# Designs tried in a protein design chat: VH-VL binders against q8k2p6. Part 15

Target 1, 141 residues: q8k2p6
Amino acid sequence: KYTSVCVGREEDIRKSERMTAVVHDREVVIFYHKGEYHAMDIRCYHSGGPLHLGEIEDFNGQSCIVCPWHKYKITLATGEGLYQSINPKDPSAKPKWCSKGVKQRIHTVKVDNGNIYVTLSKEPFKCDSDYYATGEFKVIQ
Key: E = the ipSAE of ESMFold2; O = the ipSAE of OpenDDE; V2 = 0.75 times the mean of E and O plus 0.25 times the DockQ between their complexes.

## First folded at step 3 (VH-VL; framework fv_bebtelovimab)

Design S50 (at its last look DockQ between E and O 0.03; V2 from the best seeds 0.00; counts 0 for: pae E 11.1 > 2, placed apart)
Fold by ESMFold2-Fast, scan of step 3:
Structure S50 (fold): chain C 141 residues (1-141), chain A 124 residues (1-124), chain B 109 residues (1-109)
Amino acid sequence: as target 1 above (141 residues)
Amino acid sequence: QITLKESGPTLVKPTQTLTLTCTFSGFSLSTSGVGVGWLRQPPGKALEWLALIYWDDDKRYSPSLKSRLTISKDTSKNQVVLKMTNIDPVDTATYYCAHKTFGGVIVSYYFDYWGQGTLVTVSS
Amino acid sequence: QSALTQPASVSGSPGQSITISCTATSSDVGGYNYVSWYQQHPGKAPKLMIFEVSNRPSGISNRFSGSKSGNTASLTISGLQAEDEADYYCSSYAGSYTVFGGGTKLTVL
């Protein structure tokens, strides 16, 4: 069903550090960050914000893409939504970083002879970002 | 406003080296994301991309012509130079230089401003 | 020797809409996701009309629109005018380089 698709050359993506592509009718963004490639659904799981226009920043030791619409933090490696938890019964306690679990579908990136290949992930079977990956929400590249 | 202009010989002989210069204004080739490319169009035929140089001196060449092409820049003079070795009558074409930006997020090869072109005829 | 196939010619009357196709003969690199369209009047340099499939540069009429389905990109010109008569070229990313279609001559009847 899901075969790998060549989306570009690594010397091209490294120059801009990101690239968008349509893979099997699914819009994805590929990030190049700290020597590694990460692919995920292009629209944020929260409200469909364009992740390819977001900023990459580290939170709790994890590199995240920050959605430009509502500043939701999504880990590049796992697609987890990160947030800070505050205990209202102890306002002197420092906030702690927590994960909402996998919210953004990530896809497999493979580099072969300078070509970048993306293979769509079927796991998990349902993911929150899937809602915005449906045809009505497609961005035009 | 961005402007580019090609200059060089209008007639060259087979086996010689063709040297073309692109002189530009309205932008700097020290600006991140900016590039200048060379393209050509033989009379009555399609456009063909030849080479591109980026602000950081990174260079790209048409795979079929790479062994014959050298692109270089002189940022202080606002110039980009293309050299093509072992010229042949099939290289007769109008040669264009053009401005490129990467669009901020995607590296793609589109050219938003073009020079007027210079016709180079290759004959003995 | 172009990897992109365009019809040699297309024609229409003033006020009509016409569409020019650009079909990839191979989609191994980039899936032809980064398509540009250029307009060229006789004796003139090409002018960028559309980039990255559907984006218009500043100053380009909204009568020009781009789309893509599968391995075919399309340029649509609505409200056809005499000044639209020109050659139209598509171009697509093909790795660390670009390729051009053979060009389409638009005649406004």
Scores: ipSAE 0.414, ipTM 0.799, lowest interface PAE 2.8, mean pLDDT 87
Fold by ESMFold2, look of step 4:
Structure S50 (fold): chain C 141 residues (1-141), chain A 124 residues (1-124), chain B 109 residues (1-109)
Amino acid sequence: as target 1 above (141 residues)
Amino acid sequence: QITLKESGPTLVKPTQTLTLTCTFSGFSLSTSGVGVGWLRQPPGKALEWLALIYWDDDKRYSPSLKSRLTISKDTSKNQVVLKMTNIDPVDTATYYCAHKTFGGVIVSYYFDYWGQGTLVTVSS
Amino acid sequence: QSALTQPASVSGSPGQSITISCTATSSDVGGYNYVSWYQQHPGKAPKLMIFEVSNRPSGISNRFSGSKSGNTASLTISGLQAEDEADYYCSSYAGSYTVFGGGTKLTVL
């Protein structure tokens, strides 16, 4: 389950900037953004939305995938959920960015001789996105 | 509505260079993710993929035929051209051009709209 | 020598379900989820029926479905009709180029 799987060619993902794959029966999305590869569970941790259809935007200096369903923001590098908080005692204060911690499981991407390999992560032991990584919630079969 | 139409000679002689033109409408090759491919089907035989050109002039060729094929585009004329050198009777086939996009966000090589095809017969 | 193997023919009676298989015989093809299926009636251009394993283009009947298990993709046609009689081709991405299976002739009895 933790062996590398070839999911595609570098030349193709540089053109599309993203791709999807099934790695040991687990659905993942791979993003190519700002010269870096990022792999994560394809279904958003919140309600299972299809992250491969979302937009990538920068928040608090971090690149995030924005889930198209409820606009949840997940950092590409770490899988953290970002949100803005407001101070109820001072509503005019600028909202600030906060993290819910790691919510979306990030997987390892390696490129070797033009091939892209994904290895599923063992850690963290439990991650919110695991809930939607079952057969009933699959985006690609 | 996306349409494609193949044009070129219907009868060619061995050793000549075959030039086929795909003229299309309903899309532009300047659109990111768009490509046009060429395929052929010898009479009574299976489909064979030949070549593909993308909006950014990235080109892909059948490995077995790469030395004989050249694909090019003229985005302003909505045309894609395939040239095949050193033609031989085995190259007799119906030739198709077809439209391609990246399906969703996955890298794919499928063709959603096809031309009607043009039969090219090779004889001496 | 095709990297995708299909049965030469399959048959079924009206109203039945049939399945056409497409098995990758090359490791380059088996690592990708890019299988598409085309229908071709005699004298006509191929028509895309399924892309990316299981997606249907708009206007394609839900009687056509696709799936993949391991290195084998399957096209299933439910509620078989006389008009489904045609040749069916699978295709897949194979390391920067596209391969087609040899085709399957579907006969509706």
Scores: ipSAE 0.006, ipTM 0.578, lowest interface PAE 11.1, mean pLDDT 85
Fold by OpenDDE, look of step 4:
Structure S50 (fold): chain C 141 residues (1-141), chain A 124 residues (1-124), chain B 109 residues (1-109)
Amino acid sequence: as target 1 above (141 residues)
Amino acid sequence: QITLKESGPTLVKPTQTLTLTCTFSGFSLSTSGVGVGWLRQPPGKALEWLALIYWDDDKRYSPSLKSRLTISKDTSKNQVVLKMTNIDPVDTATYYCAHKTFGGVIVSYYFDYWGQGTLVTVSS
Amino acid sequence: QSALTQPASVSGSPGQSITISCTATSSDVGGYNYVSWYQQHPGKAPKLMIFEVSNRPSGISNRFSGSKSGNTASLTISGLQAEDEADYYCSSYAGSYTVFGGGTKLTVL
């Protein structure tokens, strides 16, 4: 339903490991990490922090972008917000990684003839990142 | 046709827990993008959003009332329940449940169908 | 202290056009395109009139329109009719929760 937009060359993003783009008036960041491409809203769901400036780290076996503002962890693959939880009634318990659910909208990335294409998500998610997204994005149903 | 109806006590004593049930038809809370919210309106006052539960059991609460609110759903019964603890006379209001759907924009908190509302009076 | 400020009341004569403003007074209300408008008659539940600034739900008269400029959203009612007399509330998304304006009483003279 949404047209794919060429955002750049594959050879370039493989070098820089990330790029930013405006797709249908929506700002997105594309990551190249561990041989895979990931795209998401550029502004963090929490407070609009610039995710393209964050570090990528592994948490609970999942690659996450870490927002530079408040260190929120967002999975590259699914857009989930990760956090560690402890049982307040059991202070001796080990912290466990938990998910807040999908908080950051993930977009589709495709490679064709050396070019990177991004297609905006059409899923009816309640992604908090939509609040900070640039422009107006409407899902066509 | 989407319909919602609120049920529960209309008179509650202070410090008690208020439990309200929203029974709906015309839609399923298993459908992606769908949510059911609770709102209230004190007599002669403005609307206030309380809570929202989504199809995937994700929940949202008013920041000011979060500690007192619990929202839950029973999809099989087409019901959503709101519990509010430590009720006070200031909580006297008409309580509404409302349907939230995925509109044109991905994330929006508007309610397109409302119950008729139920007046809850808090008095000793 | 509401994050959204509306005039307490507006009035107009039949056939006229009136506008109700809704101004974001807090930086936390950053949902520029998430403004909704509700109509509420006495003793009735609110009715969605506009969503996402300017969209009308099915069945809503085209006399109702929405717009936004800067921090102020506006509901315009053209060809004012007696039945339009009601309270009108604006609403917006504020990160992870919903906020309402204080409401505007519309009187049709």
Scores: ipSAE 0.016, ipTM 0.632, lowest interface PAE 7.3, mean pLDDT 88
ESMFold2 (binder alone), look of step 4: mean pLDDT 88; pTM 0.920

Design S51
Fold by ESMFold2-Fast, scan of step 3:
Structure S51 (fold): chain C 141 residues (1-141), chain A 124 residues (1-124), chain B 109 residues (1-109)
Amino acid sequence: as target 1 above (141 residues)
Amino acid sequence: QITLKESGPTLVKPTQTLTLTCTFSGFSLSTSGVGVGWLRQPPGKALEWLALIYWDDDKRYSPSLKSRLTISKDTSKNQVVLKMTNIDPVDTATYYCAHKTFGGVIVSYYFDYWGQGTLVTVSS
Amino acid sequence: QSALTQPASVSGSPGQSITISCTGTSSDVGGYNYVSWYQQHPGKAPKLMIFEVSNRPSGISNRFSGSKSGNTASLTISGLQAEDEADYYCSSYAGSDYVFGGGTKLTVL
């Protein structure tokens, strides 16, 4: 399987609370939020927007990165796409938060002796963000 | 444009403390993500990293020289100062200060703009 | 002795391609994607040519390219020109340190 790659020091990443890296020819973003590290493909599953330039906000009790291009919400922990469901025939009804399932590939982050390691995930076998993870969409390499 | 310039004594006697000042323009050390480092190069030899200071006053030192080095900054004067104690003839080198940045969300581990260097000779 | 191993010299003719190697360990070159290359002409400060293995700063010719395999990083210069004659130093982040190679003198014949 994929070997883990050291992407930096814990003390350095915590200064910016995020970083970008290339791991086995795949561009990833690592977020540090609420004491935890989260890694995912750098380009949003919807249209390839740059997630490392997005804002982190909580929706329905879950911390999400918000894509700057079309405001798609992606959970940091699971890579799920969150959206609000509204009944157009009852505009007074409050919108409900729903999940589209795992759309953004997340990767494993571990901290060892002050170093941050990323291991690429092959699960799920196919993920919507894979389309933007290779070839002409590369931005940081 | 980013520029840096080293200043300090060009001749120092053994056992003294060497004090070098880096004066810069084109950036501020109050800006998040910015740092300034010190490096040296003995005549005809490889580069050696000495110390680094970040905008938030976080300081990093070469493990082999840490006990001899102190780095500090004066943000209002756009200056970074390096002090090295108990100077020895083997410390004869050209000393450089250099700029480092995170480029926003990217943690960088390289020096992109360098001063011209100042030669420090240690002899009795 | 420097932490990273480079050949002392390399030479080529104008228009040719040359490659300079930089070998470290799993604690520097092999452990991180933070390899840099610096060019130094006599009497001048080092100039950043490559950072993070293969990225070029603005204004650096695309004749300069970098790569890495395991514990060895490489700088390749294509279409050699007389002005490329200089010393080249590799560098790698090493966790608590920044380490450097001993330097390679490039001679353009």
Scores: ipSAE 0.084, ipTM 0.707, lowest interface PAE 6.2, mean pLDDT 88

Design S52
Fold by ESMFold2-Fast, scan of step 3:
Structure S52 (fold): chain C 141 residues (1-141), chain A 124 residues (1-124), chain B 109 residues (1-109)
Amino acid sequence: as target 1 above (141 residues)
Amino acid sequence: QITLKESGPTLVKPTQTLTLTCTFSGFSLSTSGVGVGWLRQPPGKALEWLALIYWDDDKRYSPSLKSRLTISKDTSKNQVVLKMTNIDPVDTATYYCAHKTFGGVIVSYYFDYWGQGTLVTVSS
Amino acid sequence: QSALTQPASVSGSPGQSITISCTGTSSDVGSYNYVSWYQQHPGKAPKLMIFEVSNRPSGISNRFSGSKSGNTASLTISGLQAEDEADYYCSSYAGSDYVFGGGTKLTVL
């Protein structure tokens, strides 16, 4: 288990509603949205797009970060990739929102005495975003 | 190019109030995410952070000196002013103002561009 | 005494590598990955060499590298050059404060 790392003050992240940090050699973004903190790998699982530069929008009742590169939608709470399924044989049918499962590794955020702590998650054992999370793909190196 | 320069009295008597001005160019304190801090260095000793002010007038002070310090800005003049009350010989130091970026999505806790410094000697 | 502990001096010969340690507590270096290193030549303002433990500002040679383990941060300078001779100060964010080391005088022999 990774130890928790203090990444900054709650008063600072609330001013910008997001921040980036390096935690145990892993680049993360922390979002403050609707009164809750969410941390995830900074690079999008699809092609390594910078999630900290994305927009937060709701899809199918879930708050998502939208990757600025290819508009992939990632749930803040669970790291799931959301997409719309279209039936080409029935173009009058409404598109359905579906989940590709957990694609973006999320991390635990705790607030203690005004400090924001991030604990890296090892679960799931393999996650698509891991490919972009370290080494030459570092955003804030 | 970011440039900062400190100005103020070079000699101050004990118990007086020290007023220092930082004049800068290459950025504006009307720009979101910008801040200016003050630091000092007594002769032959370590650096000490004193205060900082952000574009939105948010002010932070060294806990040990907070009661003696006031930081303010004049955005139209590109100036930040530091006042330190009840000056003492121990306050003799080179005083620096420095730029930092807070804004954007990356929180910064370092000072990237520094003024040349101004030596303030406190003596009777 | 300074909040962060550095050796008073360190020395090396041109072409060699040296490392400067910076030891804090669990409330600064041990808590935050916000360690900076500043180079200061006599009579000059400090110059940022490393920020956030291991990042280099644009224009800083890759001969300068930073790392951290527990409560101790380190600055390593490889391929020592005469112009590296200076005082080096570490700094750490400490929540409500910014703390500094006492400084290390690097002598290039």
Scores: ipSAE 0.091, ipTM 0.697, lowest interface PAE 5.7, mean pLDDT 87

Design S53
Fold by ESMFold2-Fast, scan of step 3:
Structure S53 (fold): chain C 141 residues (1-141), chain A 124 residues (1-124), chain B 109 residues (1-109)
Amino acid sequence: as target 1 above (141 residues)
Amino acid sequence: QITLKESGPTLVKPTQTLTLTCTFSGFSLSTSGVGVGWLRQPPGKALEWLALIYWDDDKRYSPSLKSRLTISKDTSKNQVVLKMTNIDPVDTATYYCAHKTFGGVIVSYYFDYWGQGTLVTVSS
Amino acid sequence: QSALTQPASVSGSPGQSITISCTGTSSDVGAYNYVSWYQQHPGKAPKLMIFDVSKRPSGISNRFSGSKSGNTASLTISGLQAEDEADYYCSSYAGSDYVFGGGTKLTVL
């Protein structure tokens, strides 16, 4: 169900600007970046890399978490996988940024009375990150 | 590797201020992601959290005791000091200092290593 | 008075399993997944046995397990051994506080 879970205090998360939590048996990472909270499945959709250990960088105007394993870029706001494409017919052109669509499941973050709440997203579509979200792939043991 | 030890008076009179010192080794409060807390346990009763100080000098206090408590640190000496004002016989307890990891990425809300405790008796 | 409710005592025989409950409110156990369990032998400092509801520190036997449902957390000890005889205290983060149970005395028969 979509029951929200309190994962900690706003003042605590702001010290590290990220935290990990288990919400209804699902491991998530919460990022605080540029005044906004973003939550997503903790393991990268590509090969299950630990996103909570990644770096946040901007690509094509979008803030992304960069997976430390294979450097896949995931937008904080939407969970989209970003990549650079090349035009083989014009090798002098710079690569352009493209989206693979939503690959990483994001979750809703709400702040209430200084507490941070996460509500899981169970929208009627499958995200690639779902494969790594529970069971033997758990990072937070 | 982490060890903590409490020190201070074992007998205190009502209305006085109790000062306790925690001396530790195996970690430093100059390193991000660590904290030291104080807890107490009256004879035969439950544990009670008193105060906590983090590496960045952020201080937290038990809401019921906040007006009586001051926690401070001396990072260079590996010490954390707790002061409790207006002491009363009900404050008789074994006082513990304990280590906690803030966790950086993973926020922690538990105490993993404890000192041996020091019994403080409040009596006139 | 303790903020979290535990039974005063529990007992079992060697090799059996026992469970200790810890009931709080929607502001502590029900609000957070930050429940800890401490073992205390007479005259000794508390020892962390379980943290974050179900996790074990390095060196703690897998005979100790934790769980939570709603406002109630539970510690289960399987394969009881004489050395398990101790007081057990639950604890929960409570936002502005850390709250504790009244303790449960485990007797190994």
Scores: ipSAE 0.308, ipTM 0.760, lowest interface PAE 3.7, mean pLDDT 88

Design S54
Fold by ESMFold2-Fast, scan of step 3:
Structure S54 (fold): chain C 141 residues (1-141), chain A 124 residues (1-124), chain B 109 residues (1-109)
Amino acid sequence: as target 1 above (141 residues)
Amino acid sequence: QITLKESGPTLVKPTQTLTLTCTFSGFSLSTSGVGVGWLRQPPGKALEWLALIYWDDDKRYSPSLKSRLTISKDTSKNQVVLKMTNIDPVDTATYYCAHKTFGGVIVSYYFDYWGQGTLVTVSS
Amino acid sequence: QSALTQPASVSGSPGQSITISCTGTSSDVGGYNYVSWYQQHPGKAPKLMIFYVSNRPSGISNRFSGSKSGNTASLTISGLQAEDEADYYCSSYAGSDYVFGGGTKLTVL
């Protein structure tokens, strides 16, 4: 089991509403949005795009980080990839929002006495973002 | 690209107020994530952090010196000003201003670009 | 007194490796992964060499490397060169403060 790691002060992350950190050799981004903290792998599950440079937008009532490389939408709360589909049986229907399931590994954030702690998640056992979270993709410049 | 330069008096008398100005280029203090800090180094001694101001006018001060320090900014002039009251000979030091946090990255916990420093001697 | 403990001096010969330690507490070095190292030549401003324990800014030689174990961070300089002769300061975020070591004078003999 991973131990929790203090990554900084709550007052600091609230200034930019995001922060990057290295937790047990894993690069993560922590977002502060609508009063809540969300942590996930820093590189997008699709092609390794830098999520910490993305924009946060709401889609179908869910707050998402939008990857700056290919505009993939990832829910902050669950790490799900969102996309729009059109119903072929009803051409007058508006596009519908759908989920690809959990694609981006999210991690647990706890705030204690003004300190922000991140605990890495082992669930699900395998997640698409894992490919970009280790080894050769982990260079901070 | 990013440059900072300190200016102010090089000689001050005890009990006076020291005013230092940092003039910078290559970034804007209106950019989210950007901050400018002040640090000092007495001759032959360690560095000491004094104060920090962020783009949103949030101000942070060294706990030991907070009552003596005021940091402010003039975004239109690309300047950050530090005032230290009740100056004492032990405040003799080279004073640096430094860039902290990047526009477009994240709040950082390090100083990446420093001014050349200005030596302030406190003597009667 | 400085908040972080460094040896006052270290020395080495050209081509050798040296390591400088920086010891703090669980409220600074041990509590965060926010350790930085600065190089300072006489009469000049500090230069950032390492941030976030082990990361190098662009333009910094890979001869400089950083690590941390518990409350102690280390800066290692391999393949020593004459221009490495300088004072080295460690720094750590400490919640309400930014704390510094007393500095280590590196002499290249």
Scores: ipSAE 0.039, ipTM 0.658, lowest interface PAE 6.7, mean pLDDT 86

Design S55
Fold by ESMFold2-Fast, scan of step 3:
Structure S55 (fold): chain C 141 residues (1-141), chain A 124 residues (1-124), chain B 109 residues (1-109)
Amino acid sequence: as target 1 above (141 residues)
Amino acid sequence: QITLKESGPTLVKPTQTLTLTCTFSGFSLSTSGVGVGWLRQPPGKALEWLALIYWDDDKRYSPSLKSRLTISKDTSKNQVVLKMTNIDPVDTATYYCAHKTFGGVIVSYYFDYWGQGTLVTVSS
Amino acid sequence: QSALTQPASVSGSPGQSITISCTGTSSDVGGYNYVSWYQQHPGKAPKLMIFRVSNRPSGISNRFSGSKSGNTASLTISGLQAEDEADYYCSSYAGSDYVFGGGTKLTVL
């Protein structure tokens, strides 16, 4: 239903390894990491923090963007929120990494003739990051 | 805070090479995401983009003029130089240099601060 | 000729709203969200008024607004003032190029 939108040139994003864009009135960030492109809503699902200013770190074998506001970890590939679980009845055990499910809406990135295209995703039907992706929560100015 | 100023000859003869220098302050071309471009405007006509150089020495040229243009930078002097070969009377224009920032994460395909411009007249 | 089509002139009275169109193709205005608008007073360098379709640089009045539909971008100036009288140029990123409109002369009557 959404048409793809060209957001820039591949050679440009590869200089900074990330870029921001407005696609059909939705603000997105595109990351270039380990040879792959990942696009997602620009504002973190937790409190609307600016993900384009975050650091990319690996947790439990998955590359994540870390929100600079409250350090929430979001997988680049799937938009899942990762966290460490603790067992209060087993204080000697190390915390385990768990997923809250898909919390950050991700979008499709395609490269064609050196141009980067983003197609907005409608799945899942409802995603926590949607709250910050519309109306008056604009980040890019 | 950001300022740019063009300098070079104001009168050039056909077939010569035009060399223009942009001297700037308030930013550095060693800063990731920064670029400086050259544009021109013939008297009473539209703006035309000529060339762009980025902090990492990546160079972009107008497709129609690429064979005639060379852009270079001297980061230590805060200067960008444009050379245009085989000058012709139709190249008479006010030449501008302008600042462009990528901002690292913010894609910028516009020029936010401009020099005052220098009029170059091509005549015998 | 210019790559982007603008009307040669527009006019309005103080306090009125005026709109300037900028029409391109799917390879520039229609293909990217990287439309800019520049204001130029006689003998002066261009001044950035709008970038990325609808965004204003710091210090630019909110009387200036931008929009885009398909292959056509628009600059709207509300509450016209005498100092708005100038030439206005649209520009779009075009992949390997930066293209410009022919310019519109705004006259404040």
Scores: ipSAE 0.120, ipTM 0.715, lowest interface PAE 5.3, mean pLDDT 88

Design S56
Fold by ESMFold2-Fast, scan of step 3:
Structure S56 (fold): chain C 141 residues (1-141), chain A 124 residues (1-124), chain B 109 residues (1-109)
Amino acid sequence: as target 1 above (141 residues)
Amino acid sequence: QITLKESGPTLVKPTQTLTLTCTFSGFSLSTSGVGVGWLRQPPGKALEWLALIYWDDDKRYSPSLKSRLTISKDTSKNQVVLKMTNIDPVDTATYYCAHKTFGGVIVSYYFDYWGQGTLVTVSS
Amino acid sequence: QSALTQPASVSGSPGQSITISCTATSSDVGGYNYVSWYQQHPGKAPKLMIFKVSNRPSGISNRFSGSKSGNTASLTISGLQAEDEADYYCSSYAGSDYVFGGGTKLTVL
């Protein structure tokens, strides 16, 4: 359904390791991390925090963008929300990393002739980040 | 306050090499995300981009002029230098240097602060 | 064969709204949403008015607005004032080049 949109040059994004773009009226952020490109909705699924201003950190072996507003952790590769669970019955037990499932919509990134193309994803059918993805929640001004 | 100023010869002869210097203040080319570009405008004609240098020494050139252009920086002097070889009367123009920034993490493709320009006339 | 086409001139009266178009001659230039607009008064350096199609730098009047439809970007100036009389240039990033339109001379009648 969606056509791919050229959002910039590979050599440019490698300097900043991220960029923002508007693709079919949808605001996205593209991250360049460990040699790979990852695109997702720019607003965090939790409360619409600006993910392009977040830090990338590894949790449980997965690279995540950490939302600057409430520190929600989102996997770059799959858009999953990660959190630590504790056992209230045994507070001395080590916290365990868990996934809330796919909460942040990710999009397809393709590099062709040094150009970066983003194709919007409609999967999953509904995603929590959709609420903040367009309209009055615009981050890019 | 960001300021830039161009300097160099105002009259050059055909076949010579033109050397222009941009001296700036209010920012550093050691700051991540910062770049300085060169542009020109022949009398009564459109603007033309020539070259761009980033804080990490990455250099970009206009495809049509690349073989004639060299851009370099001296971060300790707050200067960017452009050299254009084999100058021709058609190169007569006002030459501008201009600041470019990523605004933090956003990749940008525009010039937000410009020098006053220096007119270079090429004649025999 | 300029990559961006602008009308040579436009004119308007004080208080009127005018629009300047900027059309990409190919889809590989027009496909980028990195359109900027510069204002230039005679003998002066260009001044950035609009970047990324519709964004204004701090200090630029909200009388200036930008938009884009297909391969055509537009600069609109509302409430036209005498000091708006200038040349206006559109620009777009085109992968390996920063391309500029031919410029539009705005005359305030």
Scores: ipSAE 0.042, ipTM 0.672, lowest interface PAE 6.6, mean pLDDT 86

